# VH-VL binders against Mucin-19 (Muc19): the designs that were tried, part 4

Target 1, 175 residues: Mucin-19 (Muc19), of Mus musculus (Mouse) (q6pze0r851to1025)
Amino acid sequence: STCHVYGEGHFRTFDGESYSFDGLCQYTFLEDYCGQENGTFRILIESVPCCENGLTCSRKVIVTFQDQNIILQDGKVTAVQTAESTDCRERSANLYSIHTVGLYLIVKLLNGIILIWDKYTKVSVILDPSWQNKVCGLCGNNNGDLKDDFTTRHSSVAAGALEFANSWKTSQECS
Short names: E, the ipSAE of ESMFold2; O, the ipSAE of OpenDDE; V2, 0.75 times the mean of E and O plus 0.25 times the DockQ between their complexes.

## First folded at step 1 (VH-VL)

Design n1 (framework fv_necitumumab)
Fold by ESMFold2-Fast, scan of step 1:
Structure n1 (fold): chain C 175 residues (1-175), chain A 122 residues (1-122), chain B 107 residues (1-107)
Amino acid sequence: as target 1 above (175 residues)
Amino acid sequence: QVQLQESGPGLVKPSQTLSLTCTVSGGSISSGDYYWSWIRQPPGKGLEWIGYIYYSGSTDYNPSLKSRVTMSVDTSKNQFSLKVNSVTAADTAVYYCARDEYYDSSGLFDYWGQGTLVTVSS
Amino acid sequence: EIVMTQSPATLSLSPGERATLSCRASQSVSDYLAWYQQKPGQAPRLLIYDASNRATGIPARFSGSGSGTDFTLTISSLEPEDFAVYYCQQYSNWPLTFGGGTKAEIK
């Protein structure tokens, strides 16, 4: 299944729920930690303003995957080594592949996650079916049930999109 | 089409360094689209992945071999090479070089060399 | 490392028969599973990738199926040139690992 964000915070979750949220900070788009410490990846997003106003002109995407941060910013991909455990990882340089198709920049992660970025505001994630009910974040939990797509970081179901999305704000300082 | 060919000595003495070279023709090793790998097969046994190299010189090795293995690339000769240090009889195998596609999926071998038998014996 | 187990070790069949080869991973590899064919004295040849996609030039009689931990290679009707050793390989996690192989031999 597929999750999207585009424009001024228009989201469509894996289970088909649509909502709007135009946050100014860094948010967890998708992860498999979901309140546990045994997760393997995080995909984080940040809205980048056009100038000095609140309009979103692009999104910065950060993929934290084992010992790397893979950063999608300014139309390019940069990989940065992190000070993380190497317990589960034997190949740092071969954890992902990158394609460019027209304006789209495509990152395929070895774990079956495909990330598509139009170099502007649209970010899409395609999950392998094996990820059903194993993920959380702004994309929802991919369990086929719309009723719990607003599952917060605290494992509760939010009454609305604002509460839901704000629960996925990271500790990164807003700018 | 792309062809890979291994070359090197067929006999190496115990404790010495095994050195092999793979020559690529019909395609460029200076392409960012591919990794280049070594895979070995001891007589009568299965396949074991050794490591890969990217044209930039970036490498990664099987953890079981990483303390003894070094790969290098020579883009001017369209070649990449494998060195295995401190060989023992357990390193006797047919050694294959293979192409590994970077952009579509990594770890998938679409072209292989013919293989070269290396015997470790005194 | 992910351990790949193939069964049976040897499969004795006649030309024209259907062959079914199994491969099991010690943990989920999603669909990052490939099958190779190896004839004596030759390098392995890629048959199937992403569990079920035939590589270029591979005859339609070869098909792959499965996901997660259990995978099958099927040859619908064996030709004489199909008697070989078949290896499965996962490329979900590093290091890359291969199964022990299944030898398809003539009765």
Scores: ipSAE 0.000, ipTM 0.454, lowest interface PAE 18.0, mean pLDDT 81

Design n10 (framework fv_necitumumab)
Fold by ESMFold2-Fast, scan of step 1:
Structure n10 (fold): chain C 175 residues (1-175), chain A 126 residues (1-126), chain B 107 residues (1-107)
Amino acid sequence: as target 1 above (175 residues)
Amino acid sequence: QVQLQESGPGLVKPSQTLSLTCTVSGGSISSGGYYWSWIRQPPGKGLEWIGYIYYSGDTDYNPSLKSRVTMSVDTSKNQFSLKVNSVTAADTAVYYCARDLSYDYVWGSEDYFDYWGQGTLVTVSS
Amino acid sequence: EIVMTQSPATLSLSPGERATLSCRASQSVSSYLAWYQQKPGQAPRLLIYDASNRATGIPARFSGSGSGTDFTLTISSLEPEDFAVYYCQQRSDWPYTFGGGTKAEIK
């Protein structure tokens, strides 16, 4: 299934719900933690405004997968280790691959998730069928039921998009 | 090079189900990032998008047809199919299958219907 | 749904002339607009995507412009093979919608 966001916060969830939300904080776009400690990845998004009128000119994407943060910003990809312990052994596995075609940047994660970024405002994520009903965030829960796509961080169903999206802020201090 | 080919009966009786299959060659329906669509065109009229399917089985349909339409995919045969229930003469059209190149840019950068089948005429008549 | 309106319905021109085809959306589609060419008995062919990008194999005489709600397809000098029906399509929102078409015919 596919989820995307583009422009001034136009979202379409995996189960087909469309909504608009133009927030300037960091939000959980997609994750598999869903209130649990045993998750394996997170995809976070931030709107980057241009000039002084507050219009969204691009989106920053942060992918946390295993012990790495993959940051998509300013038209490029940067990978940063999140682990504090230093290993003396060589790396033996690839966790992701990166491809570029024209203005599009594609990150394929080993777990069957494909992230596509136009280097500007459009972010799309494609899930392997094995992820059905295992994810949450602004993209919805990928369970095939439109009615509960506004599932909040607190496992309730929001009445509207504003309540839903605000529940997925990563910091309570952000306005 | 990707090719799409429609197949199915050219004549369907009113109130019956219209069933069509699209066979994809030169590319995998399971390649990811591609949606597979049906589009129809009544004789002498314009184009109407019917719906799409992703290889996972996820679908979305045009609201004007949603109550009568079902799509399915068979990844082992590299095919996807369309069923339209309770047909009337208004469903007489050339039916096209097409690839929507929205999210897999490895083999193409166009973000629209880049490959089409030749089309198959379905006539609804007694 | 987003309604796409094309004008004129029919465009009568001679080979060598410039053709200008209009497509208007009932609400903003940003640049998420494509143009297709359809010849009698054939499937549509993608000409222009994302409002102004020429598809692979499409001759340089075809160009697209516009954003938001107003879009134009221009054929700088009509060739005999260009007399066909042209459709615009938006993909900014579901469902995908097409314009009613503009038929380019020989005068």
Scores: ipSAE 0.000, ipTM 0.458, lowest interface PAE 14.7, mean pLDDT 79

Design n2 (framework fv_necitumumab; at its last look DockQ between E and O 0.13; V2 from the best seeds 0.00; counts 0 for: pae E 6.2 > 2, placed apart)
Fold by OpenDDE, look of step 5:
Structure n2 (fold): chain C 175 residues (1-175), chain A 123 residues (1-123), chain B 107 residues (1-107)
Amino acid sequence: as target 1 above (175 residues)
Amino acid sequence: QVQLQESGPGLVKPSQTLSLTCTVSGGSISSGDYYWSWIRQPPGKGLEWIGYIYYSGSTDYNPSLKSRVTMSVDTSKNQFSLKVNSVTAADTAVYYCARVDYDFWSGPYFDYWGQGTLVTVSS
Amino acid sequence: EIVMTQSPATLSLSPGERATLSCRASQSVSDYLAWYQQKPGQAPRLLIYDASNRATGIPARFSGSGSGTDFTLTISSLEPEDFAVYYCQQYSNWPLTFGGGTKAEIK
């Protein structure tokens, strides 16, 4: 299953729900924490405006996977080791791979998640079937039912896209 | 083979909206294999990519024109359209619609083009 | 954006001669480069993609080479119908950009 975001905040969830949301904050695109403390990965997204206007010219993506932070920004992929990890570069080499194909930057995580960025506004995440009903965020919960895709950070179903998306802000101070 | 044909007014007044439509024949727009794009060429000058649209409605535009450009698709008519707002003389150009070979492993490059239509911005 | 620079601006040659057109990118575009031919009053036609692959129906006299920042389109022996403007285009980064073109004209 595949989740997409593109343009001025157009989303398609894993279960096929389409919605629009144009926020200026950082949001949880996809994670497996879902209210628990023992999650393994988190993908965050931020819109990058063209200028000081409301138009999106790019999209920044931050992937947290184990002790690695992978940042997609300015047409590049960078990786930063978290301060909590004393492990050397050898461990990171086996956790993910990066591929460049034309306009696309592809990040493949060891857990089977594939992240695709066109170095512009389009971000896609591909999950294998093993991730069914194990994720949450703006991409939905991947349970095969689009009716509950608007499940919020608080495990309630939002009535609309705005409420849903706002629940996935990484900080409530951002509006 | 796929064919593309541009249509719309050849004359637009300054500050008005330029509107063009591309009709595709010999192939379906509702194919996941291709994108659909607009490119323009001012008289005696080079080519400028305007943007593209996927049959699902997904779009990306050239940042230089993004604030003024809107593309749409009508799968039932096998057409896609371009709107450019607040035009000036600088928008005078031959406008081409084109098919884009674009997926994870190829492109984007433009493999089929319309014949182009001249749009002149003049009072 | 990636700036594509083509040289020369004009190339004057006779039928049967070899034409060599240059395209340079302001930064590496790997092999993600296309070449187009445009005759007067016509739309561009795709000649080469991925720097060196001929598009369908393109004669063997057309060839593309190069990678990174420097690319070349070669016409081994010019035919009368080959006198036109040629454009390169990169698709390594957004926005897609074209070169300024090289006009191949008859000497």
Scores: ipSAE 0.425, ipTM 0.828, lowest interface PAE 1.7, mean pLDDT 92
Fold by ESMFold2-Fast, scan of step 1:
Structure n2 (fold): chain C 175 residues (1-175), chain A 123 residues (1-123), chain B 107 residues (1-107)
Amino acid sequence: as target 1 above (175 residues)
Amino acid sequence: QVQLQESGPGLVKPSQTLSLTCTVSGGSISSGDYYWSWIRQPPGKGLEWIGYIYYSGSTDYNPSLKSRVTMSVDTSKNQFSLKVNSVTAADTAVYYCARVDYDFWSGPYFDYWGQGTLVTVSS
Amino acid sequence: EIVMTQSPATLSLSPGERATLSCRASQSVSDYLAWYQQKPGQAPRLLIYDASNRATGIPARFSGSGSGTDFTLTISSLEPEDFAVYYCQQYSNWPLTFGGGTKAEIK
């Protein structure tokens, strides 16, 4: 299953629903917390506008996994696991790996989640079938049912994309 | 259907700037689904990718040309443009504009091309 | 940059024959490879993308195969309109690069 966002907030969810949302705040793209404290990861996105009256030039991506942050911005990765690990880092080694394949920067999490970024506006995430109905966020809940793809942060079904997407803001102070 | 049309001077003197415009019809440049590219072909030779641009202005250029090339977009006219500075006889080529299909797991490859315009660099 | 080498440079065949065109990459490009057809005085036309997917409107006689470094474009039975120059293009790594072309000409 695959979800992605590209351009001026064009989203396609895991269950195949398409919608548009061009918010300028930080939003939860995908997570497994879903209102609980027992989650293991979060993927956050925000649009970086051009000096062209609000057009999106790129997306910043933040991956939080096992209390580590991987930040994708300006075509580069800010914080990553070192390729050369010491024996003392054996316990945290292999939590994730980062690869470049042609145009794409690929982040693979130990839990099987694959994040792909084209270093511009396109962000994609691939889940294996074991993640069915275990995730939430702007990518939907990956349960195979289009009717509840607009599931909000509070586990209600939104009437439209604006209400849905705004429920996934990471800060209430952003408007 | 989507159509692309190149326009600009067919003759440029050495050391001057080559300027071309591509007009898109049957589709919007402002769509987030596509990137837009320039490719050139010297007479009797193969194809060389120049670069691509997204409608927001984000670009990527062939490293061999990066110091001399700029691209821009004009969404109000549904156009994008190419400038090549300090031209020499080696820049003589047919210049094509093309649409870049750049979906996840797919692209960049060129699904629609303009007819091409010959630019000759001579004194 | 990845260098794309096409062979043969020229392929002389008669209508109705099978054409097999080769494209080799200097390093693995996975399946990030496209094929284009160019007729004299015309722009290139996309035939195949992702090594084996036919583009919209392309006849079933065109097929692509291969992965990694070795790729093949096959035309199962040549039509008169298929005599053209064919280019392969990799999109696995920057910059995007094309092969030198294979000219299919009538015998």
Scores: ipSAE 0.007, ipTM 0.531, lowest interface PAE 9.6, mean pLDDT 82
Fold by ESMFold2, look of step 5:
Structure n2 (fold): chain C 175 residues (1-175), chain A 123 residues (1-123), chain B 107 residues (1-107)
Amino acid sequence: as target 1 above (175 residues)
Amino acid sequence: QVQLQESGPGLVKPSQTLSLTCTVSGGSISSGDYYWSWIRQPPGKGLEWIGYIYYSGSTDYNPSLKSRVTMSVDTSKNQFSLKVNSVTAADTAVYYCARVDYDFWSGPYFDYWGQGTLVTVSS
Amino acid sequence: EIVMTQSPATLSLSPGERATLSCRASQSVSDYLAWYQQKPGQAPRLLIYDASNRATGIPARFSGSGSGTDFTLTISSLEPEDFAVYYCQQYSNWPLTFGGGTKAEIK
C-alpha cells in the first residue's frame, strides 16, 4: 500500500482516500503509537514555504526510528543519534539504506517501510502487508476501510479533512 | 488533454538573452502534480535537457548550462519560461517545452511535448 | 553523469523488416530508461518508459527490453511511417541524459 502527499497538501491515504490540506505546522504523517507508548516509529512532515509567494517549496520529513532521527531536508538525508548509544547499540549502520533513483531519494528502513522523497514537496510511503491496521496519522489507518480513514488522533471519525488533519498536528501552539 | 505551446522571438542577436514562454492548456501547473521542462535540439543534432521547474519556482538545471540559464513560472497565467543569457551561435536550436511525469514507478520522463520553436542566434 | 551510447548511428531497412536499436549506459540505470521517436520536423514522441512499457497509443510492433546497462528497442515489422530518429533517455541519475540517436532510413 502507498500513501503520498505533494504540492499544496494533496494527500492520498493508504486506503485510497484523497483530500487536500495546506497546513504549515508539523504533522504526524504516520506512526505506530496511535495513542499508546509502545510504538516503534514516527514519520513527521512539515511544509516549508517559499519566500515571497507563500507556496510550499519543499517538505521536511523526520523519521524517528529506534535511536535515530532520519531527516530529509534541503535535498539531503541525514541521520542524527537521538540519545547516547547504549552498550547494545548494534543497529546504527544497518538501520536503513539510502539510494537515489533519478530525481528522488529512497530510504528503506529495516522495519519494512520505504520512504520516497523527490527532494521537494512529494513524499511517498510504501508499507508491506504486515503493517495492516497498525498505523495512524495523515496517511489513514491502512485497514482497507475508506469510511474510517479520517480517524483523528482522539479516535473519532472526522466528517472532513480539516478537522482530521489538524488533529494530527504535533504542537497545539502552531496555527 | 494537456497541450504545451512555445512562444518567443525566433531570432536573437549574439550576447543577448534568449527568452521563451511555454503556455499550458488542458491542465494546471499550480496543481503540483507535474514538473515542467525545457529541452533543446540544435539543427541536425541530438536532444539536450536544459532543466525543469516546479509550480513553486523551484528548479533543477543541467550543470552544463546552469551558469547561463534561469527558469520561472507564472501560475496565474499557467505559463513557465526560459532565459538563456549571453547566447552564441551554439545556442541556435529548436526549443521544446515538455511535461515531466514524476512518480516512484514512472519517471521522470517527458510524456507531453510542445511543437517546438526554432531560435536562431545571428546578427 | 551517465553517458548514453546508441548504435548503430544509422539503420537502412525496408518496410516489413525487423529493426533492433541498441542503447548502452555508462553505469547501471536499472530499468529507468525511456525511448522516443522523432519524425522529421516534429517533436519527439514517447514510445517506451521504464525500459519495456509502451506509452498510450503506441502500436504493438514497438517493444523495449533490457535492464542495467544494455537496452534494445525492437520494431517487429517496419512500417513506412517508422522512418525517424530514435533516442533513449535515462532517468536513474541526475542529470537526465539522452543518447545520440539512431536514424532509421526506410527504403
Scores: ipSAE 0.100, ipTM 0.675, lowest interface PAE 6.2, mean pLDDT 85
ESMFold2, look of step 2: ipSAE 0.086; ipTM 0.677
ESMFold2 (binder alone), look of step 2: mean pLDDT 93; pTM 0.955
OpenDDE, look of step 2: ipSAE 0.182; ipTM 0.749
ESMFold2 (binder alone), look of step 5: mean pLDDT 93; pTM 0.955

Design n3 (framework fv_necitumumab; at its last look DockQ between E and O 0.06; V2 from the best seeds 0.00; counts 0 for: pae E 11.1 > 2, placed apart)
Fold by ESMFold2, look of step 2:
Structure n3 (fold): chain C 175 residues (1-175), chain A 121 residues (1-121), chain B 107 residues (1-107)
Amino acid sequence: as target 1 above (175 residues)
Amino acid sequence: QVQLQESGPGLVKPSQTLSLTCTVSGGSISSGDYYWSWIRQPPGKGLEWIGYIYYSGSTDYNPSLKSRVTMSVDTSKNQFSLKVNSVTAADTAVYYCAREGELLWDYFDYWGQGTLVTVSS
Amino acid sequence: EIVMTQSPATLSLSPGERATLSCRASQSVSDYLAWYQQKPGQAPRLLIYDASNRATGIPARFSGSGSGTDFTLTISSLEPEDFAVYYCQQYSNWPLTFGGGTKAEIK
């Protein structure tokens, strides 16, 4: 299954719901926390406007996965780990890989999530089947049911995209 | 359904610049959903990827050709173009334009019919 | 640059026979491999993407398998229209590269 965002906030969820949301804040694109404290990852997005005309010129993507913080911004990727292995199994595996093919930057996580960025406005996430019914955010819940794809952060089903998408804002002070 | 059509001169003299244009119909370059490529095939030989262009004008070129190749896009005409400078007989080939799928990754799902460009004095 | 090597260069077979075409990458390309068919005087046509998925409108007799560095295209029972040249192409790393082709011809 695939979720996309591009341009001025044009989304397509894993279950095929299409909507537009022109938000300028940071939002949860996809996560497995879903109101619980024991999740394993988050993918956050922000629209980056052009200086001249206010249209979206890029997107910033922030991936938090097993104490790694991977940032996709301005055509490049940076990663910061919270701890460094010194001589034990504490840091025994590389938890992700990064590939570049032309305009594409591809981040593969060990948990079966593939993130694709065109280094511009389009961000795509591909899930393997093991993630059915286990995710939430602007990408929907990946359960095959369009009636509940607008499930808010508070586990209610919104009537429209605006209420749904604003519920996934990560900073309450951003308007 | 998306269709691509190459146009340009079929005969070019050595040391000149060949120029080709691909016209897209049944789809829009400006949507930003796809990348647009040129691929060539010398007579009786295999395929060589030349490069691709995004609707923003961003490009990537095969390193083997990068010093001689320029691509451009005109979204108002729904066209993208290829220039190859300083051509020799080795540049004789059928030139294809093609669409790369974004959801389908960097493979080519739609191809033009191809146009033969012969470099001869 | 990832070099794609196809074998054999030529397959001579009769209609009804099974064809097996090989493609090997110089380093892992995961599942990012496509197969194309090219008939004389025509543009290539996409057959298989992501190593094993048939493109829209491609008959079930075409199947792809493999991952990493070794890939196979199988045509379970050759039809007269299947005699053509076949190319593999990787899209794991830039630049995009094609194999040298395998020609399937009538014995």
Scores: ipSAE 0.006, ipTM 0.527, lowest interface PAE 11.1, mean pLDDT 84
Fold by OpenDDE, look of step 2:
Structure n3 (fold): chain C 175 residues (1-175), chain A 121 residues (1-121), chain B 107 residues (1-107)
Amino acid sequence: as target 1 above (175 residues)
Amino acid sequence: QVQLQESGPGLVKPSQTLSLTCTVSGGSISSGDYYWSWIRQPPGKGLEWIGYIYYSGSTDYNPSLKSRVTMSVDTSKNQFSLKVNSVTAADTAVYYCAREGELLWDYFDYWGQGTLVTVSS
Amino acid sequence: EIVMTQSPATLSLSPGERATLSCRASQSVSDYLAWYQQKPGQAPRLLIYDASNRATGIPARFSGSGSGTDFTLTISSLEPEDFAVYYCQQYSNWPLTFGGGTKAEIK
């Protein structure tokens, strides 16, 4: 299953729902927390405008996986180890891999998640079948049902894309 | 090998609804993350994307045609359909159904042969 | 929408000559650019995807290059069957849009 965001906020969920949303905040693109405390990964996205007219030139992506933060920004990838894992640089090498194919940066996580970034506006996430009905965020819940793709952070189904997307802001103070 | 074939009336009167069906063979519409598309080409002119439909029924239309276009899918028949309401002479074109080439991309790798639809009184 | 402009509108060449077709986008489309060949009475056929990748079964004489806003389709040595109309198409943003086409005709 594959989820996409591109352009001025065009989304395709894992279940194939299409919607548009153009927010300027940070949003949960994909995670497995889904209201629980024992999640294992989180992918956040932010739109980066290039001019005052609001056109999106790029997207910043932050991947949190175990004790690793992977930041995709300004055409580059940066890996930052969290303070909790000061001793295992060797361990990080086995948690993810980064590849460049043409214009694309590909991040492969050990948990079967692949992130593809074109260094601009397009972000794609590919999930193994094992992630069926185990994720949430702007990419939906990957359960094969389009009707509940707009499941909010609060486990309700939003009536529209705006409500749905806004629920996945990482901070409610951001408008 | 996946094959697509358009079918429907070749003549439609103004203000009526254009209706076409695409039959897919050599592969299932519900297989994979493909988006099934309609594209049209007026005689002697270029190509215009009409819209996509996913096997689940999710659709995305060209904004220029959105108000008049409806797509549907029948997975049991391995078919998807296009309806264009309130047609005018401007809707005269060869209509193609096509498949998206890859999961991450929106190019078209398989095309039907196309069917000419003429809008005339 | 992103406007795709192809040039020249018509390209008159002889078999064996090199053909260079241009496609320009009104804004950056990264490498989300495809090229199609269309012969009279036929559907378009995919030639190039992702700006430079040759589709399956496409002869090596066809090549695509470019990124961002400027793209080129090159036919290194024209064969008689290569005289057709060529279209570029972007899939970077909605709606999907095609160029106006370049007609390669025999001189």
Scores: ipSAE 0.017, ipTM 0.602, lowest interface PAE 7.2, mean pLDDT 90
Fold by ESMFold2-Fast, scan of step 1:
Formats: sequence, C-alpha cells, structure tokens
Structure n3 (fold): chain C 175 residues (1-175), chain A 121 residues (1-121), chain B 107 residues (1-107)
Amino acid sequence: as target 1 above (175 residues)
Amino acid sequence: QVQLQESGPGLVKPSQTLSLTCTVSGGSISSGDYYWSWIRQPPGKGLEWIGYIYYSGSTDYNPSLKSRVTMSVDTSKNQFSLKVNSVTAADTAVYYCAREGELLWDYFDYWGQGTLVTVSS
Amino acid sequence: EIVMTQSPATLSLSPGERATLSCRASQSVSDYLAWYQQKPGQAPRLLIYDASNRATGIPARFSGSGSGTDFTLTISSLEPEDFAVYYCQQYSNWPLTFGGGTKAEIK
C-alpha cells in the first residue's frame, strides 16, 4: 500500500481516496498510536514556504521511532535522540537505513515502513502488508474500506477533507 | 510485459453516454501497486487527462469533466471502465487507457493503443 | 491549473542535427515533469520522467534537463525515427496537464 502528498497539499491515501489540504501547521501523516498509548512510530509533516505568496517549495518530515527523531529537511537527514539516554544504554544504529537513489532519499524503517522523499514537496510511504488496519493519520487507516478513510483523531468519520485533516494537526503552533 | 487494450463503440450519438473498457494483461489491478487512468486526444490536438481509478474503486477526475465522467473497476476481469455522459462533438477523440508510474507517481509508463470515438448523429 | 507551454510548435531539422525542445510551466512543478513521444497513429511513449531520468529502453541520445518552470528535452543527433510530436506533462498539481506539443519534422 502506498500513500503520498505532493505540491500544494494533494494527498492520496492508502485506500485510494484523494483530497486537497494545504495546512500551515504540523500534521500527523501516519502513526500507529491511533488514540492509544502503546504505539511505536509517528511520521509528521510540515509545509516549508519558499516564496512570499506562501507556495510550498518543500516539506519537512519528522519520523519518531524508538526514542529517535529522524528529520528530513533542507535536502538532508538528521537523527536526534528524543528520550534521555542513560550511562548504561548504547543507542543502536540499526533502527533504519538511508539510501539516496537519483533524486530520492529513501528511509527504510525496521518495522516494514519505507519513506520516500524527493527532497522537495513529495513524500511517499509504502507499508508492509502487516500494517493493514493498524495505522491512522492523513494517509488514512489502510483497511481497504474507502468509506472510513476520513477517520479523525477522535475515531469519528469526518464529513469532509478539511475537518478530517484539521483533526490530525499536532500541538505545535502554526507559523 | 504489461499491456492495455481499449474497447467500446466507435460512434456515439450526441446527448448519449460514451462507454469504454480497458483490459489489462501481464499485470494485476487488484495488486494495489498502480493507479489507472484515461486520457483523450481530439484529432490533431493535444492530450487531456480525464481521471484515474484505484482497485478499491476510488476515483479522481479532471475538474473540467467531473460532472459528466464516471470510472469503475472490475478486478475479477482485470478491467476498468469510463463513462462520459451527455456527449457532444467536443468529445470526439482518441481515448487511451494508461497505467500511472512506479511508486504511484503520476506519469504514464504503459499506454493502450487508443480507440477513436466519434460523436455524430 | 498549471498551464504547460511548449516551444517551438514546429521544429524543422535534418537527420544528424541536435534538437532542443522547451517546456515552460505557469508555476513551479519542481522536478515532476515527464516527456512523451508520439508517432502518427500510435499511442504516446514515455521518454523521460522526473525531468531527467530516461525510461527503460530509451536511447541515450534523449536527455532531459531543467527544474521549477523551465525544462528542456534534447536529442543529441536526430535519427529518422525521431521525427514525431513530443509532449511534456506535469504531475506536481491536480489536474495533471500536458503541453501543446512540439512537432519535429524533416527539412
């Protein structure tokens, strides 16, 4: 299953629903928390304007996985520790692998998620089949049912794309 | 090798519905790896994207045509179809079905041979 | 919608000459641009995607360049089979849009 966003907020969900949303804030693109405390990852997106008109020239992607934030920004990847490291704990480098293929930057997570970034506006996520019915966010819930792709953060089905997308805004302040 | 083949009537009367089917071989629509599109070309003119469909039945249409166009998919026959309602002479064109590219990028890597549809009374 | 403008409308050249075809977008499409070749009576054939990547089976004489709003398709030395109509297409924004085409014809 594949989900992507590109340009001025054109989205295609895992179940094939298309919608447009050009939000100014940080939004949950994909996660497995879905209202529970025992999730394992989050992928967040932010639009980065490049012109005075506010046109999106790039997207910043933040992947939170196993106590790390993997940040895709300004054509590069950086990893930052999110949890406090103890003197007795060595952080593993085996959480993910990064590949550059042509124009694309590819992040493969150990959990079967592949993130593809063109270093500009296009962000794509490919899920292993084991993730069916286990995810939520702007990419939809990956359950094969088009009718509930607009499942909000509050576990309700939104009447429209704007309500749906706004429900996935994070607590970060809009710029 | 993936192949696409259009089929449907060569002549449609004004105000009626144009109906076309694309048969896919050498690949599976139900795999969910690709989106499938219709593109048309009036004689002597350029290309116009009509819309796409995904195996789940999800569609998106060119806003200029959205009120008159419906697409559907039949995964058991490995086919997807286009209906254009209330046709006029402006709908006379060669109609192509096409597969969208790898990783769901929206360029078209495989095309059918095209079928000419003439709208005339 | 993003308007794609191709120039020239017609390019008259002899075999062996270099062909340069232009495609301009009304706003930035980043690198989300494809080029197609169409011969009379045939379906379009993908030549270039992501502005500069050659599709499988496309000869090395075809190359694409550019980013943002200005794009070029170059054929380094025209072969007889290269005389055709060429279209550019953006896939940055809905709806997907094509240029009006450039016809490469023999002088």
Scores: ipSAE 0.041, ipTM 0.661, lowest interface PAE 7.0, mean pLDDT 84
ESMFold2 (binder alone), look of step 2: mean pLDDT 93; pTM 0.951

